# VH-VL binders against q9h9l3: the designs that were tried, part 360

Target 1, 176 residues: q9h9l3
Amino acid sequence: PRKMVAIDCEMVGTGPKGHVSSLARCSIVNYNGDVLYDEYILPPCHIVDYRTRWSGIRKQHMVNATPFKIARGQILKILTGKIVVGHAIHNDFKALQYFHPKSLTRDTSHIPPLNRKADCPENATMSLKHLTKKLLNRDIQVGKSGHSSVEDAQATMELYKLVEVEWEEHLARNPP

## First folded at step 17 (VH-VL)

Design GG11 (framework fv_fezakinumab)
Fold by ESMFold2-Fast, scan of step 17:
Structure GG11 (fold): chain C 176 residues (1-176), chain A 120 residues (1-120), chain B 111 residues (1-111)
Amino acid sequence: as target 1 above (176 residues)
Amino acid sequence: QVQLVQSGAEVKKPGASVKVSCKASGYTFTDYFMHWVRQAPGQGLEWVGWIDPDSGGTFYAQKFEGRVTMTRDTSISTAYMELSRLRSDDTAVYYCARGDYSYGYEFDLWGRGTLVTVSS
Amino acid sequence: QAVLTQPPSVSGAPGQRVTISCTGSSSNIGAGYDVYWYQQLPGTAPKLLIYDNSNRPSGVPDRFSGSKSGTSASLAITGLQAEDEADYYCQSYDFSLEAWVFGGGTQLTVL
């Protein structure tokens, strides 16, 4: 059996008008939801927009944040060779400038059985908040102070575990 | 029509720099990574690096780090690759190719190539 | 040397089958990264022939098929035609090099 982890990243706005999404926090949890990694990350470019309402990132978090290049190296060592679970995970990988094997990637925003269990259209991209409320009866991303990437990573792993057996069997019969 | 149009052939002396352009049309320029791949005469394909047109972020093969710079201009949907301190063994056809990062690493569209000749 | 290993040449007669191998390692194909195949006709840019190990883009005949096992991949061409004469390249990603890597290329001659 191959080890499995879940990841969630927070982005801040850099570049002209804060349009560019740059990594500013990353959380990784193991199969049981224990935290393996959780660090604030300093982008190499000037932060224009902290996007605090969604990211939870404030200027104070950048004071002792790990520089991007160092954080990236640490994160990739954890992800390499593992099944990585995320929600809209391509955004996280893009922010990390990282290519993870598709056969080892699980995106809870694109698992038809998961949407079906939530009574949602199978091909729709449902938010993590909605799926977590429907299937786990839990409220995440509460309030206006920003999201917790640890909370999001934990919720993502729990959501995947609801469909793990049937989805792994599907993937074994229909390799990506 | 979906296409990548590259700039014309260049002849350079050792030590010079060359800047190749790749103009995209028929798709949303910022939705795909742009890769650069080269091929020396009679040789195989060699990956140089990529640029994300949306962020301007770049990643270069270690062999070219310090000599290559990739940029883009989103207002004209054009990507650029500049290679400096040219050597005779940099003589090659340089291709741009789009990669579908969001939907899965397809290199499905290639420019026709730009021949760069480095000779003294 | 190229990171992925291909035979430098392969040949066959019209109507026959040929296979082209692509051998990688634990840091690329063996790590689970997908294999891509490209056809390059003389004087032209490479054309995507197979993506994600065994999938064909629209317009590629089913005479071309790809497979992957362990650290290796293969391209099979059945019913060989004269117009199949070209160079063929495999490609994958290598996490240790943090680079897209190519095979050295195989020249197919149709006799």
Scores: ipSAE 0.778, ipTM 0.904, lowest interface PAE 1.0, mean pLDDT 91

Design GG110 (framework fv_fezakinumab)
Fold by ESMFold2-Fast, scan of step 17:
Structure GG110 (fold): chain C 176 residues (1-176), chain A 120 residues (1-120), chain B 111 residues (1-111)
Amino acid sequence: as target 1 above (176 residues)
Amino acid sequence: QVQLVQSGAEVKKPGASVKVSCKASGYTFTDYYMHWVRQAPGQGLEWVGWIDPDSGGTFYAQKFEGRVTMTRDTSISTAYMELSRLRSDDTAVYYCARGDYSYGYEFDLWGRGTLVTVSS
Amino acid sequence: QAVLTQPPSVSGAPGQRVTISCTGSSSNIGAGYDVYWYQQLPGTAPKLLIYDNSNRPSGVPDRFSGSKSGTSASLAITGLQAEDEADYYCQSYDFTLEAWVFGGGTQLTVL
């Protein structure tokens, strides 16, 4: 079988009124939840809004952050050829300017069996925090210091593992 | 009516630059990537690059890196592709095409094309 | 040269079936990237015909179908009609080139 990783990215606001989302941190964990990559990333554009309550990113994290172009190369080397798990993962791929094969992408915000286990409508988009609380009995994204992308990536992998066998069987018979 | 309207044909000499425009209407301009694809006379399709109208972020095919610049103006829902240091083999019809990034990558809406002729 | 390989031409009579192949490699179709098909009538822009290997946009007749296996894809057209005369292009993404890539195109003639 193909190796599997989970990814979570944090974005800051750039551009007019800080409305553009630019990559500022990326965490990648392996199947067991071990960290393969976790770096602060310096956007090529001026940061207007750190979005700290959500991103956990502050100005001090940018001082020695890896430039976007370098970080992107490192991240893509890890993702290429692997099954990549994420939550609302299209936002992460967009921030990376990256196109990952859909057949190797697992989005925990769009897996009907996972919502079903959480007693949520199969077609609803549920937050990572809600699914993690319902299915793993864990509180993530707690407090006012912003999210931990490592914690989010680990939770995302664990959520996927709950439905992995049935979902991989479904995908093998109904390729995306 | 959902459409992409491109600027008119251009005739340029080798070494010049050309700037082609693509005006979007009938949909939210910032919700879709804008791709540029060219087609030399009697030849196939060749991808040039994309711009994200929301962020202004761009990505260019390696062959065109350093010669192509893509920009947009969200106030008039218009994307631009500028190709510099033109060569005779840049003669082609240049298309803009809309692409979704959110779980769909297909080019589902195309402009009618702009013929750029490069000759001395 | 085109990155994806298509036959340069294919022909059939009205009512018949034709198949157009699209051959890639391990860096594109073989890596799991989806295949898209476009129809280009003479003097017009390409039009999306098939997306994500086998899905049809609204307005595309069900006699057009797509499939993918390994490093290759195919477009099948059943019940050929004179209006199907066009050039057909396959497209996918190549992660080594970091580029959207097209086939060389196939000219369909309805005899």
Scores: ipSAE 0.752, ipTM 0.893, lowest interface PAE 1.1, mean pLDDT 92

Design GG111 (framework fv_fezakinumab)
Fold by ESMFold2-Fast, scan of step 17:
Structure GG111 (fold): chain C 176 residues (1-176), chain A 120 residues (1-120), chain B 111 residues (1-111)
Amino acid sequence: as target 1 above (176 residues)
Amino acid sequence: QVQLVQSGAEVKKPGASVKVSCKASGYTFTDYYMHWVRQAPGQGLEWVGWIDPDSGGTFYAQKFEGRVTMTRDTSISTAYMELSRLRSDDTAVYYCARGDYSYGYEFDLWGRGTLVTVSS
Amino acid sequence: QAVLTQPPSVSGAPGQRVTISCTGSSSNIGAGYDVYWYQQLPGTAPKLLIYDNSNRPSGVPDRFSGSKSGTSASLAITGLQAEDEADYYCQSYDFNLEAWVFGGGTQLTVL
C-alpha cells in the first residue's frame, strides 16, 4: 500500500451543557481498508453527553479506554509523514489538537470532482453517508446504535480512491 | 473594525505573576484560535501557545508548560494569558494573534502588544 | 536560538530584488509544513505578508512572493522601496517540538 491512511474519530460532549467535542474513539485504516488503529479514548474532562445516537459511545466503552495523552501519541505516530484522508477532517485534527501538513491532507468533504461525480454542487459540503450511497451504492451509519468509525474510515478511503488520480494531478499542478 | 486590543504595560518583580488580556472585535471570537507570541527587547518572535475560544482547549510550548495558563471569556470576546513565577528573561512584548490553520490563515491579525517588564 | 535559520541582515538599493532565506529541517519545513512570512516595522506588531508558502493576503503587493523547496523557503521582494525597510520573519510548524516556530529574523536595509 502507498503511505496513505484514512481516519475517523468519534466525539462526546464535555464542558458546559456538553457543547465541547472531545475525542472518545479513533479508527485508522490503510489504503486497502485494513484497520491499523481502533481504540476508545478517555477524555481528560468529565463526559456530560455521550452523543450515543451518533458516536456509538456508551459508558461501558470508557472502562479501560486509553487516556487521551497516550492515545494521541499513538495516533500521531501513525499519521506522521503519511497522506491522511478524512471527511470534514478538520474536526478530527481539532479533537486531536494536531496540525497535519495541508499538502498531505485530503478532505473528502472538500473535493469538487467527488461532488461532481455524485451530481452534487461542487462547493457544497455533502455528508459522508450521502456520498457513500451515491458513489459506492452502500449504506453506512445505519440504525440507532451510533456510527462505526471503522466503517466511516473505510468508506472515506474508498471515496477518495474514486478521484485519487484526478485529484493528485490537480494538486501537483495547483499546490496548496 | 476587525481588531485585537490588549491590556496596558506591566512592571513585575521576579517570582510574581502577570495576566495579559486581548479583546477581539469585528469578527466571531469563537471561529478562530488565539495564539500568544512574545518578543524580548531586540530579539525575535517566540510562540507561547494557543487557546481555542470555542472549546477552551489549550496547547502550550514545552518551555512554558507549567508556568502559563490561557483562558477566555466568550461573553466579552476576551482571551487571557497568565505567566507565573516570572524571571528577568520573561521581559518581552507579548502579542495575541488570530489563527485558523485549516483555512489557510495563521497569525493574520495581531494585537499591538503588551510590554511586560520583570525587574528587581 | 531560533529553530528556523535566516540571515541576520540583507540590503538592497531602491528598485532592486532581494531574497531572504529560511532554512528548516526534516521535522518542520521538510515534513511538508507550510511557511508563513511576516513584516515588522519598528515599534509595531508583525504583519502577515505570505501564508501557505506563496499566497498573499489582500492588500499585499505582488512584488512580495514566497517559495518553498525541500527543507527551505524564500521570500523575494522585487522593486525594492524605502518603506520595505523592516524586520522579516519566517514561521512554520515543528512536529517534534509540537510548536509553531519562527526564524531569527532578517533586518532589511534599503540603501
Scores: ipSAE 0.743, ipTM 0.888, lowest interface PAE 1.2, mean pLDDT 91

Design GG112 (framework fv_fezakinumab)
Fold by ESMFold2-Fast, scan of step 17:
Structure GG112 (fold): chain C 176 residues (1-176), chain A 120 residues (1-120), chain B 111 residues (1-111)
Amino acid sequence: as target 1 above (176 residues)
Amino acid sequence: QVQLVQSGAEVKKPGASVKVSCKASGYTFTDYYMHWVRQAPGQGLEWVGWIDPDSGGTFYAQKFEGRVTMTRDTSISTAYMELSRLRSDDTAVYYCARGDYSYGYEFDLWGRGTLVTVSS
Amino acid sequence: QAVLTQPPSVSGAPGQRVTISCTGSSSNIGAGYDVYWYQQLPGTAPKLLIYDNSNRPSGVPDRFSGSKSGTSASLAITGLQAEDEADYYCQSYDFSLDAWVFGGGTQLTVL
């Protein structure tokens, strides 16, 4: 009975030519999809590329954004001791400069039963958009105004619930 | 083939700075974190911090914050650790070690170490 | 001093079994973080011996095994050989310190 949350982060480009991915928004939802955290986050470095088409981040979101160090502390307090669900979640943890226990991490981009339900090769890395459309009959990340990290976190939790019983049993028998 | 090659031994006076290099070969430099770990003579291992060669992002153990700077040069697959305001108790072998981030966290490849001696 | 507690030394005769304990707390091993073990031969860099509690890298003999329970971990070495004489370090992550942490090290002497 360890609590479970889902996370999704949006990154902007910093550093030379905007090559570096820096955290600019984080959303965390609980098991039922209720929002526990959703804040715009100000990177410590100059933003070169907002990557707005994907991130949904614009200059106005940075005006009252929470500084990275403070936001990180808030986020880690929520994640600590919980099972954390995400899609390609290592990117979110990198943006947070955070190491989460692998035994408490669930990555919906690397769950073979989930791919099997979607009629995809078990070891392929499928996008969140594809899996959500195939398994939940729902379109996410629609249009050119950027993604909603709340929407993505909610979809990720719902996808995990489709395989939760099977996958938790597998992990109990085959610890990572 | 897959290896980390560190710079040679350094002798420094108290108050000076030292910059140790760690050159990676045989793997994609930006796919792994580079950790730095030190070991004083006859003592145990102590973690200093990490750098993500891809982003240039760094994280330092609180004890070293303000004195250590980690950088990298992706064009030559080399990571650097600079420690300033050296004291005699900074005398140690300094190791670089790569850490996987996507599929594990283990320090699976280590440099041979760089002895830094701080004496007057 | 060290965040993870190891006995400073252990000893055994050739062919015997020894175990090296690594005691943590609720902020590291007890929080679900995996345990790693490193072997350090005299005058050399540490070498990864065990990762993710019980897994062996290629080239590590099966006489080395790891386990984890609650806030503690153990390294077992069976069929002791003279070349096993080394220092052994456990390692994990501590979320309260926001740091990778090592045990104080255990010197194994093969009698």
Scores: ipSAE 0.789, ipTM 0.903, lowest interface PAE 0.9, mean pLDDT 92

Design GG113 (framework fv_fezakinumab)
Fold by ESMFold2-Fast, scan of step 17:
Order: C-alpha cells, then structure tokens, then sequence
Structure GG113 (fold): chain C 176 residues (1-176), chain A 120 residues (1-120), chain B 111 residues (1-111)
C-alpha cells in the first residue's frame, strides 16, 4: 500500500436522549480505494438512537459487531505511521479516542485549494456530498436509509487526490 | 472571561479520597477536552488523564488507572477529578486544562491549581 | 521519571540568548507529534508559551521561539529579561503510552 489511507466512521447516539456520538462502523481504504477495514462496532454503552437515516446502522448490524476495544486496536494498527485522509476527520478521531499527528492528517473539509476547485469560498466547510458531486460528478449519501462509510472513504480519497500534489507541496513549505 | 476556576485546597489523611472541581466559563464547555495534570512540590508536571465533556468519555494515564475517576456536569460547565486511596506521594497541585488537539488549542487555558496535601 | 529529556538548568545574562532542548523518541516527537512549551513562574500555573512546534499564542512576545527536528525540539529566548526567570516545560504526545508526556523541566536563571 501507498502509506496513505482514508477513513470514514459512522456514529450512533448513546447517553441521555441519544446525544452522545459513539463509534458503530469504521471503513478504511488504501490509496487506490481498496478496502483495508470495514467492520460494525459495538459501543460499550446502550444505543439510544441508531441515527439510521445518516449512519445506515440498524439493530441487526450490532449482533455480530466487533467490541469497541478490539476494533479500536485493529484500526489504530492500520492508521499508525500513515497519512490519514478524512472529511471532518476530528469527529472520527474523537470517536476512536485517538490523537493522530497533525503532520500526517489530511482533512478534506479544510483544504482551501479543494474548495477553490469546487467554486466554493476557500475557508468554508463544505459537506463531503457537495464536494463529491461538484468535483467527481458522483452522488453519494443518497436517500433516507443511511450512508455507506466505504463509499464515503473512497470519495474522500479521490477528492484528496485532486489536490494531493499542490497540497503536499504547500505542507512541505509551510509545515503545520 | 475565558477561565477555569478550581475548588480550594484540601488536606486529607492517607487512604481517603479527594474530589477537585474545575468550572469553565467564557467558552462552550462541550467543545474542548478537559485534561488533569498534577505537580508535586518542587517536581515537574505529570499528566493524569482527560475527559470529553460532550460524551463523558475518559482516558487515564496507566499509573492512575483504578484510582482516578473523572466526571462532568454540563448543566454547570464543571469537570471533576476524584482520586481515591490517597498516599503521601499524591501530595501535589492538581490543575485542569482545556484541550482540542485537532484545532491547535491543546492545553491553552489552565486553572490556577488546587493544592491537595496528604498527611497523617 | 520524565519521558522527554530537558537539561535541569540553563542560565544567561540580561539581553543574551538561551536555548532549552527537549529530546524525545520515535513514539512521540519522532512520530510527528507536535511540541508545546510552557512557562511557569514561581507559585503560578503553567502558561502556554509555544504550541504546534513554533506558534505563539496571543500575548507571547516574539523573543520566544520554538523549533522541532527529528526526535527533538528547542525553545529559544532572545533579549533575556529578569522576568523570564522561571521553569520551562516541553510536552508532546506518546502513541505507545497513549499519554501526553512532559519534559522534566528546565530552571532558567537570569544572572
């Protein structure tokens, strides 16, 4: 693999009124978009709200889901030492209770050249769905039955590849 | 008015527990992690753990696992650190400090500290 | 004791330049984690002096600067003043310990 991966996580609601976001699925793809990891993950706390419209998670997916501690260990082994690409990736790292080096993190929601290519304000936070439609002419996150984290991770990697040369050059001259 | 206000000094006997509070104001309490760091007299800084006030999730340094409990009350923007089975070498100033690693605001605001003295 | 290594003391005269080193390993600074520096005046809480290797918070004068290379970091103080007499701590994250880690601290004496 290329030493660069993209990640997308799905969260369900736990805690009072389901307001806490807990990890329930994680997908990781390599540079070419091949799936390295895709598992349903069982939160340690009672699920109050599956948030199915967005997460695509249903009670049936939890039956054989990997417990959080085990899944976290597997995921971190894949991420460690690699450049990790994501969209609003701080939410994914927060759900994993994980701190990834900023110098090895690429957040497609905060890359000014990517917004510029999409004819969007450079400092605006645009959704993954919008950027993917504008720049890749592809519809993701369609319908009311939830998102595919594999699809989202693949789209995120493809979006990053559009600005990779320019952005890596920028980061080399302007270290974070 | 961005500040962290900690509870006052405590004197405890060995074997007791202590609970230190840290009240946040001037920012959105649930947007930042709350770290706890201690410093024994004349010694350096030692990280104890963090709590995510949004989720209530916690992570403790291995040395304190099993003796420390971190909690929060979002209705009053207050974080708590409780340390049990106190020993004389737990005597230290305990600080709370906010953090958000992803946005570069890690440990950028500290409470004034709470002195906990453990003596017989 | 401390995971990151700092000299226990440094000294300088007013107006001079001093540097404080912070040596880590492959699991922290060497893994790409950012370095933070704190100033602690006697009887006070630590104050963030440098974040993300070389950035200054609002209110920190430009005579304080940070740098990072390989497994190490450095804090430079130019135009040394009597009020700079304090303890200085570096900090980073260690992925193998899954812990924020501090240096042992350096006492700066202004002669």
Amino acid sequence: as target 1 above (176 residues)
Amino acid sequence: QVQLVQSGAEVKKPGASVKVSCKASGYTFTDYYMHWVRQAPGQGLEWVGWIDPDSGGTFYAQKFEGRVTMTRDTSISTAYMELSRLRSDDTAVYYCARGDYSYGYEFDLWGRGTLVTVSS
Amino acid sequence: QAVLTQPPSVSGAPGQRVTISCTGSSSNIGAGYDVYWYQQLPGTAPKLLIYDNSNRPSGVPDRFSGSKSGTSASLAITGLQAEDEADYYCQSYDFSLESWVFGGGTQLTVL
Scores: ipSAE 0.733, ipTM 0.884, lowest interface PAE 1.1, mean pLDDT 91

Design GG114 (framework fv_fezakinumab)
Fold by ESMFold2-Fast, scan of step 17:
Structure GG114 (fold): chain C 176 residues (1-176), chain A 120 residues (1-120), chain B 111 residues (1-111)
Amino acid sequence: as target 1 above (176 residues)
Amino acid sequence: QVQLVQSGAEVKKPGASVKVSCKASGYTFTDYYMHWVRQAPGQGLEWVGWIDPDSGGTFYAQKFEGRVTMTRDTSISTAYMELSRLRSDDTAVYYCARGDYSYGYEFDLWGRGTLVTVSS
Amino acid sequence: QAVLTQPPSVSGAPGQRVTISCTGSSSNIGAGYDVYWYQQLPGTAPKLLIYDNSNRPSGVPDRFSGSKSGTSASLAITGLQAEDEADYYCQSYDFSLEHWVFGGGTQLTVL
């Protein structure tokens, strides 16, 4: 119903000792949780650490992956002009080398009412897995194959919907 | 103290290259983007580009692509901007300025500027 | 040529109010990007005066205020003082250019 999407990205380690986070997968879902975009993305730099336990990325996923520049163009066309929901979303935007308007950004890791509903300290940064289990009674990021960015994006949208009315009212009174 | 210290004034001939440095202190160098902005004498501010000191990633304004290169050395918290094939209209004060990425984008801390004069 | 449009000059007497406009387009201010204002005193680097449309950094007096509406923004200075003589620049982000963009600057003269 709203012109709103949720995003989740998976990063792999590039650069010295694999300390740089480079985009390797991106999933975007609409308000109802339908997938608008889901592609493996080939970083322009050599992958040092796949971070598979978290990213779910393996060497085979890179064989036919979309090159970074092309994927970035596709992703930005979807995000532009929309309210974008994510969890610790600044990491996703940084990996995309993208500046999204803050007035159109919603970060579920920094919404005090959401933490309050989960019986967590309002100023704490809680993981997506914890908030999803506590508030949606659903286990995500399970198993040894790594995370599903589609699953994470869907969970993120559902979490935001729990506080959407309250948070949008707050933002209208207290513009970011 | 929290500050950005830039290298001194340069005088160059047309066709030469110039490399300006910007040394950060008093904050975590890799937590902020470093922007470069220039100002020709009596003119306005013009954005040149940014570097992410953490990743080394860069983005340049279209008019400078192919002539500008931004780099950094995290061991000494220093960012560099090199401009090649200099022309007289590149004469300007070049500023470095830090920009947050996590909670803001504003350029909240600026170097004092480096005057680059291009003349024969 | 600046992407954001400012008047080249504005003037006022001590104690008066002046406003400086910053006109953008649908690819920058109109797209929801925040507006920032910088003060540049003669011979010095620019200094952040207003961030995220209307917020003041520590040390900036409340005589300075910012606002944003549609594709435009405005900086208001009340109770003008001689030391306010400076150039003022607005700034935002343009998603079509993928550039941070500045206004052309406004020279404030306190009569």
Scores: ipSAE 0.804, ipTM 0.908, lowest interface PAE 0.8, mean pLDDT 92

Design GG115 (framework fv_fezakinumab)
Fold by ESMFold2-Fast, scan of step 17:
Structure GG115 (fold): chain C 176 residues (1-176), chain A 120 residues (1-120), chain B 111 residues (1-111)
Amino acid sequence: as target 1 above (176 residues)
Amino acid sequence: QVQLVQSGAEVKKPGASVKVSCKASGYTFTDYYMHWVRQAPGQGLEWVGWIDPDSGGTFYAQKFEGRVTMTRDTSISTAYMELSRLRSDDTAVYYCARGDYSYGYEFDLWGRGTLVTVSS
Amino acid sequence: QAVLTQPPSVSGAPGQRVTISCTGSSSNIGAGYDVYWYQQLPGTAPKLLIYDNSNRPSGVPDRFSGSKSGTSASLAITGLQAEDEADYYCQSYDFSLEVWVFGGGTQLTVL
């Protein structure tokens, strides 16, 4: 059987007016929610906006943070050959400059049965916070000090597990 | 009209640099990666690299790393590929092509190509 | 050298069926990466013909179909027409090389 992991990344703002999203933290958990990877990552460009309210990243986290090139290599070794679960995961792959096979990718922001269970329109893009509250009765991303990528990755895996059997059967009949 | 318009043909001496432009129109320039692909006369297609117009982030094939630089200007929806220290075997048609792997739009729109000839 | 292997040429008569193979390895097609097919008429840029293994863009006739199995892919063209005479390229992603990889191209001649 092919192993499964969930990923969530935090980005900071670089470039003009801090509009560019650069990877600053990555968390990866296994099927049971155990942490396989969780590191702060130093962008190669000057950080203009820490986006702390959402990212949870502060200047202190950049001290001894893993340089992007090294962190990327470590992360890709974990992801390669596995089914990777994420929420709006294309943003994480984009920040990693990485292409994961679509047949091994599961995006909880685009799984119609998951939205249906949450009484949401099947083709709408619902936030991780909303789906987690509706389906797991759990509040994540609470407060103003930023999100925990570990918490988000764990919630994402738990959400996927709610529809795993149904969705894997769908994908077997309708390959991506 | 959704299209990519490339700059005209270039003739360069070995050791020179060339900069090819690719102007996008008819879609949101920052929503898609811009890939660069080349084709030597009578040969197949070879991927050079991509730029994300939104972030300015780039990724180059190792073969071209150190010689290629990709940039963009979002105010005029134009991507650029500059190749330095030109050799005769860099003679090729250079194409820009848009891509969005996540949504199946990878290489779905191509420029007409820019012939770069490197000769003494 | 091309990373994906295609026959250099194939031929058929009008109305016939031809298939063009694309052979990869465990680091690209075999790793689960999707296959794309392009048609290139003489003097023109490549045109996307098939994406994500078997899907056709708007405007591509159903005479063109793609398939993928294991480390290989195939493009089938049924009801061959003179206008189909072109070079055909397959493409995928190679995670080991971290590049988009193309086949060497197949020249289709309609007899």
Scores: ipSAE 0.714, ipTM 0.876, lowest interface PAE 1.3, mean pLDDT 91

Design GG116 (framework fv_fezakinumab)
Fold by ESMFold2-Fast, scan of step 17:
Structure GG116 (fold): chain C 176 residues (1-176), chain A 120 residues (1-120), chain B 111 residues (1-111)
Amino acid sequence: as target 1 above (176 residues)
Amino acid sequence: QVQLVQSGAEVKKPGASVKVSCKASGYTFTDYYMHWVRQAPGQGLEWVGWIDPDSGGTFYAQKFEGRVTMTRDTSISTAYMELSRLRSDDTAVYYCARGDYSYGYEFDLWGRGTLVTVSS
Amino acid sequence: QAVLTQPPSVSGAPGQRVTISCTGSSSNIGAGYDVYWYQQLPGTAPKLLIYDNSNRPSGVPDRFSGSKSGTSASLAITGLQAEDEADYYCQSYDFSLEAYVFGGGTQLTVL
């Protein structure tokens, strides 16, 4: 058995017209859903658009936020050598400028058995909110004040647990 | 036609700067990272860094940090690598190469290379 | 020096089999990072030959195969042909260096 964690990140808009996605919060939970890391992170570039409706990030969160380079070092120390679960996780790794081994990465937006359990096409990319409601009967990302990356990471781990046995067996027979 | 077209050979003196271009065509420029890899004459391949054409974000190998700058212009699907304070051991063929960090190939499409010669 | 270790040269006769090794460490191949192989013909850019340890891009003949075990990877070429004469490079990622790393290259001579 290898240790497993789930991650979810929140991004704000930087660069011209706020079109660039920069890391502004990261949450990591263990297999049981306990929080291992949850910090606001200060991007190295000027924030143009907080994207508060989705990110939940506001200017006050940046006052004592951990600088990107320091936060990145802390996060990578937690992720190294572990199976990392996420939803559309490539966005989180991209924001971290991090390359996690594919063999240790589990993306709940690209697990055909999970979509099948939700009565969705196996090749479709379903939102975390939809899969969580359909399979766990739980509403996440509720309201207009932004998402909770802790809540999203916890939901992602629980979704993966639903298919863990069959998917790990599949990966052992069909390495990526 | 999916291709990467690089600028022509350059000859520079020690201490100068060089800027190499790489124009992408036949695919969506912002969907892939652009890597730069160099090869000194008769030597192996050495990764320099990458740029994300979508965000403009960059990551450089520690050896080149402080001397290399990567930029892009999305309106003409062109990536640039500028290397400053050139030394004779920077003489190499510089390649741009397309990569995908999430899924798929890492360096599946390469430019033909730009020879940069640094000599007095 | 290169981070991944390859033999500097290998040779074989037409029709024979050769194997090129690529030895890494716990911070790269041993950490689970995938291995890629590139073929470089004289005077040309490298060409992707194998991706994600053992997969072939379209147009690469099945005479070329890759494998990975522990901290090492291997490229096998069967039924050697004169046109296989080239330099071969392995490549992975190293989390300690935060860099894409290449092998030193192996020159294949077809006798």
Scores: ipSAE 0.568, ipTM 0.855, lowest interface PAE 2.2, mean pLDDT 91

